# VH-VL binders against q9h9l3, part 30

Target 1, 176 residues: q9h9l3
Amino acid sequence: PRKMVAIDCEMVGTGPKGHVSSLARCSIVNYNGDVLYDEYILPPCHIVDYRTRWSGIRKQHMVNATPFKIARGQILKILTGKIVVGHAIHNDFKALQYFHPKSLTRDTSHIPPLNRKADCPENATMSLKHLTKKLLNRDIQVGKSGHSSVEDAQATMELYKLVEVEWEEHLARNPP

## First folded at step 1 (VH-VL)

Design rf (framework fv_reozalimab_arm2)
Fold by ESMFold2-Fast, scan of step 1:
Structure rf (fold): chain C 176 residues (1-176), chain A 123 residues (1-123), chain B 110 residues (1-110)
Amino acid sequence: as target 1 above (176 residues)
Amino acid sequence: QVQLVQSGAEVKKPGSSVKVSCKASGGTFKSYAISWVRQAPGQGLEWMGGIIPIFGTANYAQKFQGRVTITADKSTSTAYMELSSLRSEDTAVYYCARGYRSSGYYPDAFDIWGQGTTVTVSS
Amino acid sequence: QSVLTQPPSASGTPGQRVTISCSGSSSNIGKNTVNWYQQLPGTAPKLLIYSNNQRPSGVPDRFSGSKSGTSASLAISGLQSEDEADYYCAAWDDSLKGYVFGGGIKLTVL
């Protein structure tokens, strides 16, 4: 009955030696995989390391990027009251400086039945790339030019759909 | 409210190929995986494979790997199953079916079925 | 390699409770959820039970499912003449990497 979305964020390095992860792109898709939000986001701090190999973000993307405060408001308006699906989603929420209710959060890196279907130990934390290849026969995050947060959000939603019925029943019996 | 409508019956010669269509109406095509299941006369059900429309990626049962191709056209909300190198043993009713909130790779169940397409292979 | 096993036929009278069995292995029913389908002559299969024991909207509560170990059962209480049909169990098989069906059972209502 609740609306459901999937999110994936890209972070760049700010602060000393670029060790702080700051939000620089966010993609949100609906249950069908349609894009609801996809914007480059300008961090309030100086970018020390674009982490382009993983983020796909380059200096050119920052020229017309949405300032963090404005982007955060738009994103939170979409997420509030919805079931939010992500992979290692704690990192995304940290970059957004946001705490989403645990009862409405679904993390595909911590769903034991999903690992079981992938022939992986139920207690292991598997990468999005590995689970997507094993369960959807799809190669994502290919090459060294960075990840597509849209593709990652779509993959995350499709992975969740594989276990949605079983996992929602589990959560109803064992609330977080 | 979702309905799956399949193309009409086909009569084919051994060695030829057949392509069956399955058009989704009344709902969002991309939301659900589509699988193909066949049934030979007087026999049971056999899963052939499925497709995840959002990615266009298909997975096939071992028996049909190399002979079957499943595709999807999101713009027309239509899934296709093409079976090549037809033999008399391929005479069957072919069904498309929607995965119940599951991908075609690992379906939990099939909640909506097409009406079936009879394919007869004879010489 | 592994296939789900069902008896080929069963019968009952109106009002009776009948149970249809389905036997599998650790690679299918032992690890994965079981589904049940009803097929009337000349029609496409209809989903009766998913996730071992859940009913889709529109399926009467006289149909119920259960699973224990590597076996599953479909129970039909208050049997009616319109229940005369073929019934199939099904599950994902980890070894075959595919969805497998039981051989089907022909239920006759006498």
Scores: ipSAE 0.080, ipTM 0.680, lowest interface PAE 6.1, mean pLDDT 87
Fold by OpenDDE, second read of step 2:
Structure rf (fold): chain C 176 residues (1-176), chain A 123 residues (1-123), chain B 110 residues (1-110)
Amino acid sequence: as target 1 above (176 residues)
Amino acid sequence: QVQLVQSGAEVKKPGSSVKVSCKASGGTFKSYAISWVRQAPGQGLEWMGGIIPIFGTANYAQKFQGRVTITADKSTSTAYMELSSLRSEDTAVYYCARGYRSSGYYPDAFDIWGQGTTVTVSS
Amino acid sequence: QSVLTQPPSASGTPGQRVTISCSGSSSNIGKNTVNWYQQLPGTAPKLLIYSNNQRPSGVPDRFSGSKSGTSASLAISGLQSEDEADYYCAAWDDSLKGYVFGGGIKLTVL
């Protein structure tokens, strides 16, 4: 069986009016929640909006941040060949300018059995915060200091583990 | 290589409290779910509650809510279970166990168990 | 009293195949994976089967698990004297928001 990792990224706003989401932090954890990677990342373009209340990113975090191209290489090396778990993970991959094979991707925002377990509509897109509270009794993303990508990645992995057996069987019968 | 080592046997009077420790040796359990399971003499296994040390949050079986407190010290890789208002029915062997694979709220399949702690409640 | 129901006892002769049943409900076995534990006399429980049918390292392949609907089963092939023990099924229960065990079954090797 392939190794699984969970990823969560924080993005800041670049480009005109800060509407472009650029990678500013990436956290990766293994199946047990151990941190494999956690770095602040410097976007190639000027940051217009730190989006601090959501991202948790501040100007001081960018002082010694890893340049995007270097960070991307480090992250891709970790992800290659693994099953990658994330929540709304298409945003993370977009920010990374990398797309993992669909057959090796697990998006907890699009797993009907997970929503069912949380007494949510199967076809609805639920937030990581809501699912984590409902199924793990854990409060994440609390306050106005921004998200912790490590905490979010750990929560995402734990959520997936709740439905891993059922979902993996489903995917085996219905490969993407 | 990882082992869970529990504190020694306890003899308590009714109405008192007992606190049992569970220390991970040869590794850590910070990112695992640690549960407490007890077994009365000649009886089956009973889940009491659990904690994920890295999160610091615990959940409890309904039967023990308000009477049991589960905590963890990440710096010493030690989990604790405190049971108050002890009664004779609480006489049992108490086990700590580490989760392996999750299928629910907190507890996983328990792949590593402590050696057990005998708690005797008698007047 | 146990949320999951198991027969209190079972027996078999060496070399025989024995099956242990575990009955639950839609809120536990019906929705969640089943685990099995072996408890030898005077020892702590040991994980025998996880995720319905998976064996941890060190568990012989003569042990197998299965799940269907709200029931689960543990099969032991080629029964050996060392298999004499108590066996517990277990699962998470969404309704109770708690981990639940079967009552346990005592397996005797004749």
Scores: ipSAE 0.013, ipTM 0.586, lowest interface PAE 8.2, mean pLDDT 91

Design rf1 (framework fv_reozalimab_arm2)
Fold by OpenDDE, second read of step 2:
Structure rf1 (fold): chain C 176 residues (1-176), chain A 122 residues (1-122), chain B 110 residues (1-110)
Amino acid sequence: as target 1 above (176 residues)
Amino acid sequence: QVQLVQSGAEVKKPGSSVKVSCKASGGTFKSYAISWVRQAPGQGLEWMGGIIPIFGTANYAQKFQGRVTITADKSTSTAYMELSSLRSEDTAVYYCARDSRYYGSGSYFDYWGQGTTVTVSS
Amino acid sequence: QSVLTQPPSASGTPGQRVTISCSGSSSNIGKNTVNWYQQLPGTAPKLLIYSNNQRPSGVPDRFSGSKSGTSASLAISGLQSEDEADYYCAAWDDSLKGYVFGGGIKLTVL
């Protein structure tokens, strides 16, 4: 397997009116889609909005959840030195209070060949759900139970694999 | 990588008890339910029960009520299944499996242990 | 004795489309989602389909699930030799307050 992982995070609302996005779950999968990491994470601040319909996070998930600082350390150990694939991944990194090197980051929300393959405008930002349906003929983020970060990470990896060769060559010629 | 690793094969006498362990790694143990499913030789899958470690509450199939005890140790991320008053028909492969939905509607087992063979013979 | 009912066996030739059936009741399939598991000889079961028709990563798209009323179906298109295995449907049962399996179908690839 390649030294490549895909990450997806779920966030809950903290702070005044729950407008601060705080990490509440993180899932990391390898190139083959195997789960390397999947933890519920306890934010340092009180949760105001679980955002359950989107995050899938419920109050019971926070019981004995991994404290943020500990989880962050665990996650960073996994990500260090690897190519990290994600969708709109800047949000994940922001929630993690960590920024991976740009040269080792792959954001499937900003890969023109991927959009082209999905018959979407190359410069548009398409949702993971839409790309997954269009290119993988798979439904994700269905129902009212919320998202599965594992499923989303796996989908993100699978999408990237569709354009990996082309995109890696592009990046080699045009390093960020 | 998320794995469920079970204890080794057991050979037991009728009337005795067996306790099988299932250690989870590579992911959270606390926020998932662990179920036990067995399979007799040449037979189908049979759900025995499960536990939600966070709550410490176990649920059992009617067939095994009073004879099976499912426990979990959150500190070691290990679930246990103890079956007492063993009979020859308890000879089976016993699996642990992870459920992220805490049972009920939508429940499914996404990860399975490798299985533990329990043989009950005189 | 299985709560969900499956034929004991099915067969097909390579490239063929095979459908595996699963019948339940209002307390299980009728109200709850159906999952499918594949069990290769000598191995632990593997999640094949969840939530009626969702496919986990790594499962080929030639596998598909459907649910209607109190019955469910697993379809395998482009049958391959490696598909020879036992297939189990499963669902939560509200009346039993427990997870239930079908009897399993042994699929033979001829």
Scores: ipSAE 0.070, ipTM 0.726, lowest interface PAE 4.0, mean pLDDT 93
Fold by ESMFold2-Fast, scan of step 1:
Structure rf1 (fold): chain C 176 residues (1-176), chain A 122 residues (1-122), chain B 110 residues (1-110)
Amino acid sequence: as target 1 above (176 residues)
Amino acid sequence: QVQLVQSGAEVKKPGSSVKVSCKASGGTFKSYAISWVRQAPGQGLEWMGGIIPIFGTANYAQKFQGRVTITADKSTSTAYMELSSLRSEDTAVYYCARDSRYYGSGSYFDYWGQGTTVTVSS
Amino acid sequence: QSVLTQPPSASGTPGQRVTISCSGSSSNIGKNTVNWYQQLPGTAPKLLIYSNNQRPSGVPDRFSGSKSGTSASLAISGLQSEDEADYYCAAWDDSLKGYVFGGGIKLTVL
């Protein structure tokens, strides 16, 4: 069918007091959940806060990590022209310094039918962990060692598949 | 070629259990769920439940909760359906089927196994 | 007992157009897509129509599906003897959190 991928990124803190979010890992999977890209990425600025509790990133992962400029080029080549699925995906695009067309973007944090099936308010922004547990009966992001962006990207694609037909019909009738 | 191959016919006594297997080919276990559907003689189709092998997650129809267990072995690409406390009304053909959408709005079954006849006799 | 309602039988002659109905509710057909399965005597069911109106490879265009509100229809134009089979509609049900089938209809080609 359609050229469709799912993406999930991890960010670390850079800049004064670590308040700037910089890309430090990116995972991209295809429609079937196969990994197309999964690299640790070295920010151009000094890392102040690894945010390991959430990112899963440690100093060791930065050794021989792909420099941001190179990683960005590789990632954009994969995303360009495809339908890209993500969760709160604007954060990923911001970290990539990239603008993806809205017509080709699917954000599982802003799909009302998905929230409805999870018995959540349709316009609320629910976490990936919550939606995955409710709709797929799967626990992700378990423990205190940080998230797996591969696991998150795979879960995001599977969540989108639950509403794909309904949501694509909606978008055809109500273009973004 | 996508193919779902099921285990052979079973004859069981009331109160016993039966375990039916479904071996999937063609990369099915990477991207699809496996559902189980039964059909009593001369009657319609009834969904029992299914499993998403990549997550190990099973979901069951309310009627069968407590009696059915669905499992998957990713190393052999084989799904299993075990039904316990068998009664005469469990006599049916049991099918496995590949679910394209992991239990949601767009779910449909694109490939089906050949069926396994289970007879529960007095 | 079936969650979706279909008539138990229908008949037609070769060349005619036959329409098979399927009635549901807001928790199933009203919110989710409808699929149709064909079961020839002594065989496993086969996917005939998915996502309301889509045909898998190998299904001739004389088979078509439609959905309106809480109901769906399968239309068979140019009826042929090979079409004699049982036909089932099906959909996901949000309230039951499960996949549900219609009772099935036995189509006889006279």
Scores: ipSAE 0.007, ipTM 0.495, lowest interface PAE 14.7, mean pLDDT 87

Design rf2 (framework fv_reozalimab_arm2)
Fold by ESMFold2-Fast, scan of step 1:
Structure rf2 (fold): chain C 176 residues (1-176), chain A 122 residues (1-122), chain B 110 residues (1-110)
Amino acid sequence: as target 1 above (176 residues)
Amino acid sequence: QVQLVQSGAEVKKPGSSVKVSCKASGGTFKSYAISWVRQAPGQGLEWMGGIIPIFGTANYAQKFQGRVTITADKSTSTAYMELSSLRSEDTAVYYCAKTYSSGWYRDYFDYWGQGTTVTVSS
Amino acid sequence: QSVLTQPPSASGTPGQRVTISCSGSSSNIGKNTVNWYQQLPGTAPKLLIYSNNQRPSGVPDRFSGSKSGTSASLAISGLQSEDEADYYCAAWDDSLKGYVFGGGIKLTVL
């Protein structure tokens, strides 16, 4: 059986001049793209920069948002023991203050076969938007009102599925 | 386990259109992509295009661009292929086929429908 | 012409090893995995080999696949009468942005 999820987080700026990235939304989808989790999350620190252009988060989303400690517990229960797919996923894990085993982590920004299929340099870090348009013929992250983390998580899972067989074989031969 | 059941044979006049259905059962419909592949009498297999139901994204082979439309209805777990401006050369068996995953790039077709014979004659 | 090139026919006797070739280019087999389909007379194609060399459950181990550069091969060991069928190689083509098939080979078991 397959135990794999995809995650995408949105961060807001906290701390001095909003330079600290704090978790403010998390979406998790299963292998089929069904939403397992999608909540706005209230950071423990004062939000100084909503970064709305990219995050899609506004002050009204923080009303009734799930407090960070509670959201973190819920999210980690979903991720623990599963293969977790993300794009530049180290940023998501950092915002979650969480360590996920590298053997169970799949980062679509660092999979050479995926870049090769998109006709991009194998070792380049390509954006999720670019890979999704090239390989799935779908536009994501359109407009100026911010990104949908559900949309991004779904796109990330579909991108991983394009290279799943060959990449899992590679990892079995070359364990991280 | 997935089973694909296609609609019955069609006989059409040149210039008309045909719409073939492919009903999926078993598994989760949105977890895979569905492609359409045809085979003219005594000829080989030819990919026409496919759809990823979860995204609503359809992609078509250049030869069929502008004549073929592939759609999916998630509520009935049914994919459709409509081919317009029919010619005698469109006489073929039309198959729907499921990809292992929802992507079709590099993919393989692990389950096939039984085929639908479309005959175009005057 | 088909995008992938296969011989149009081949024959063998029971117990023989038969190999079926498939030639492509850098835009298809050179960058992407090769799949093989078996089509028995009057039936829909069936997946025989995927991702160059993997067998789905139910396919006997006497069928094997391989890929080198822009070419692929299907090997059938211990040939049996029920193996008489058409065999197609297939791969994604990056230039055409589509899935392409070989012309197919008719294998006759004598």
Scores: ipSAE 0.007, ipTM 0.587, lowest interface PAE 8.6, mean pLDDT 87

Design rf3 (framework fv_reozalimab_arm2)
Fold by ESMFold2-Fast, scan of step 1:
Structure rf3 (fold): chain C 176 residues (1-176), chain A 121 residues (1-121), chain B 110 residues (1-110)
Amino acid sequence: as target 1 above (176 residues)
Amino acid sequence: QVQLVQSGAEVKKPGSSVKVSCKASGGTFKSYAISWVRQAPGQGLEWMGGIIPIFGTANYAQKFQGRVTITADKSTSTAYMELSSLRSEDTAVYYCARESKYSYGYTFDYWGQGTTVTVSS
Amino acid sequence: QSVLTQPPSASGTPGQRVTISCSGSSSNIGKNTVNWYQQLPGTAPKLLIYSNNQRPSGVPDRFSGSKSGTSASLAISGLQSEDEADYYCAAWDDSLKGYVFGGGIKLTVL
């Protein structure tokens, strides 16, 4: 409804030695934090490394998972034409094999005012966990079972809202 | 409608190997796993392992690790279970079952008719 | 030996309610959903209950499931002669990284 969504993807390792990051879960929330999409996604290639400590993904999550090609179509339909907020979002777009216009992309790992509010160097890449704790006084990614991409997407949207007015004005004055 | 059709009964000698097939038909575009479950005469169900056919990678119950091999051929929608170094104790009915996510978790929603394997002598 | 514990046998008369128990641990029933399978003599097992308490299409509402802590139960109300079968509970086990079954219970309808 606000033409702005937040996304967080989980990736598993495919290819030689599991070095290729392939999409295995995607969560998308709207401006108010309501879930628009949350599916486990079946990569087109053999999974070598589930990266469970970080991804939270296990073999059983691949049962009844949506095949990559179908999931990609569903996700892109949601993202197209919207402002998309993410943290280190380049990795998410790479996993989706998707190019989103820079003018409609908001990366909370590269917003200097957000780092400034967190008392961090403006040009540093701070983790989502650190920014969320510092600015929202909320612990995320707490469990040893991996991350919740829904929780991460929700936190990302809330972080962006803290600087939205200032950053949108900056972008209007200094287009990417 | 989903259907799993297994290969016919086998009679094998101790020390040999047996390979049972399970052909899947019907269903949705979503992923599923195929598990193998055996039942010795008069005994209960025992999970041997499973495979997600699209990956081709299997996981095995500890008891069978090293002598069971589960494979899949995506082109024919067929899963296979090969058990080596057969013993009299391996005499059982072997079932394939499709594992799918339903609501809160995972279940074996469809089962093959079973394949009787008799290890003779 | 089975990882999940069920009584070996139970009996009832037509019209009665019978309850079949299944006991596990924190690594299986305590964290994962329980499924129940019915096996009629000479046939393959059939899915009876999934996700602790859900019925697939075609299973009468007199069959119900429940789960509490590390235990689960299958209840059969209005018992009928065609319910005479073996019943198995099953769950994923996080420690074993595989499916575990109860030993099965032989239900006799007297």
Scores: ipSAE 0.000, ipTM 0.519, lowest interface PAE 12.9, mean pLDDT 86

Design rf4 (framework fv_reozalimab_arm2)
Fold by ESMFold2-Fast, scan of step 1:
Structure rf4 (fold): chain C 176 residues (1-176), chain A 125 residues (1-125), chain B 110 residues (1-110)
Amino acid sequence: as target 1 above (176 residues)
Amino acid sequence: QVQLVQSGAEVKKPGSSVKVSCKASGGTFKSYAISWVRQAPGQGLEWMGGIIPIFGTANYAQKFQGRVTITADKSTSTAYMELSSLRSEDTAVYYCARGPYYRSSGYTHDAFDIWGQGTTVTVSS
Amino acid sequence: QSVLTQPPSASGTPGQRVTISCSGSSSNIGKNTVNWYQQLPGTAPKLLIYSNNQRPSGVPDRFSGSKSGTSASLAISGLQSEDEADYYCAAWDDSLKGYVFGGGIKLTVL
């Protein structure tokens, strides 16, 4: 039996025309939904596009934000050796410039039983908002002020728990 | 190890309300949905509804819509079920149980794996 | 009335294999997984089978579940006197937007 956490990151646009996604917030929750980490993170490059409608990040959040290198070290200490749950989690790992073992990674956007429960095609990539509404009867990511990464991480953990027994059994029979 | 401990027996008059509590131990309260299931004397099990404590969202069986309210207090790890407009046919043992999760479409693989000891509610004149 | 249909009673002798049926519809067993609960007199129900055929820790492998179409079955091999109890099937019902139980079956070990 291994410890399990859920993660959700928010990215802002850096580089030419803001096309590069850089980490600007990270939230990590434990199995019970308690917050283990939630910090605004200052990218090493100039922010061209805050992407506020989706990220919820504004210029004022950067004033006392934790520099990327320091934040990355803190985050990796929490993730190392644990089962990490996320939604489209490859984007979070890419923003962290981090490789987590596939055997300890759970992506709620690629779990066929979870889509089946939501009356969605098993191989489709469904949004976190859609799965959370269908399976938990909860509206997340509402309004135009951006997403709460804490709320998203909590929702992701609750979604995984719906299929945890079935999916862990599948992974034991079909190791990644 | 998780336990669900319920409040004691109640005797109520028709037309009144009853509120039963269910306290969780072992740090699992926020992690799972808590449901309420009742059983009238000599009869079968009947699901009333449930709540996901971390979100505060509750869902109710159609039969109990408008009469039942399920709430949760995360600070005390306690779930509550309040049933109003009591009738003699509401005489039953009321159980709290862990699971299953709810959604608008109704599909789930979860089961009730941990049960409270039950609370006897008697409705009599 | 119960949404899922079970016979009201069954009996067997020690060592026998008994099967308990549960009939539903396309809105419940036809689309969703089936759970089974055992209830001894004067006690809370106990989870016996979840996800059609899975056993919780502590449940002997003598108990097995199966599902076909809109029906499910619980099989008890090597029946023992302590298996005398009420047994309930249960599943989510999409039309009712709720969890439903069978009427329960009283199993007597003769």
Scores: ipSAE 0.006, ipTM 0.526, lowest interface PAE 11.8, mean pLDDT 85

Design rf5 (framework fv_reozalimab_arm2)
Fold by ESMFold2-Fast, scan of step 1:
Structure rf5 (fold): chain C 176 residues (1-176), chain A 124 residues (1-124), chain B 110 residues (1-110)
Amino acid sequence: as target 1 above (176 residues)
Amino acid sequence: QVQLVQSGAEVKKPGSSVKVSCKASGGTFKSYAISWVRQAPGQGLEWMGGIIPIFGTANYAQKFQGRVTITADKSTSTAYMELSSLRSEDTAVYYCARSYKTGYYDYYYGMDVWGQGTTVTVSS
Amino acid sequence: QSVLTQPPSASGTPGQRVTISCSGSSSNIGKNTVNWYQQLPGTAPKLLIYSNNQRPSGVPDRFSGSKSGTSASLAISGLQSEDEADYYCAAWDDSLKGYVFGGGIKLTVL
């Protein structure tokens, strides 16, 4: 069987009025929840809006942050050839400027059995916070100091484990 | 290969509390979900609750909410189940079990490794 | 009472096929996968089937599981005397936010 990791990225605002989302932190955990990667990442463009309420990123985190080009290389080395689990993972891949094979991608915001377990419509997009509270009885993204991408990646992996056997069987019968 | 080893038999008086331990060996403790299941003499299996150690969060069966506390100590790879306000009907064998097998099934669905069981007798 | 319903007993003769039923509702078997456990006298339960129809390593292929709607079945082909045991179905229940067991069935090999 293929190796599996979970990823969560934090973005800051760059460009006009801070409307461009640029990668500023990335956390990757293995199947067991052990941290494989967790680095603050320095965007190549001026940061206009730290989006601290959600990202948890502050100016001090940028002082020794890994430059984007270097961080991207490290991250892609970890992701290549593995099943990658994320929540609304297209945002993470966009920030990484990376295209991961659809057959090796698992998006917990688009897994019908997971929504069904949470008493949500199968095709609705539910937040990571809602699914984690509903299915794991865990409050994540608590308070106003921003999210922990490590916590989010760990939560995402644990959510996927709840449906892993059922969903992998579905994908084997219905390849993406 | 992972084993779960439980603490020894307990004899308790009505109204007291009991705390049973479950030590994991031979595998990564923090990535498991650990469930507690009891079985009264001659009766069926009853799920009491479980903990996901990596989150530190526990879920409890409705029947035991308010009486049961499940905790985990990652440094010793040990899970605990404490049951309070004991009555004679709490006399049972108490099992711990882990709920996943290296990527092949869910946390709460498949309990593939079980402890040997701890007999708790509540008597006056 | 048990949330999942199983008959209290079943019997068969060596070499026969026995089917054990388990009935639930939309909040458990209807939405979630079913597990089956075998308990030999004086021992801890053993996982026999997970995710409706999957066998753990070491479980013979004469044991199989199936699920339809809010019901599940465990089938034992080529019944042997060693199969005499209690069998439990189990599933997560979304309404109770807990894992629930059937009442268990005593299988007797005649």
Scores: ipSAE 0.005, ipTM 0.503, lowest interface PAE 13.5, mean pLDDT 85

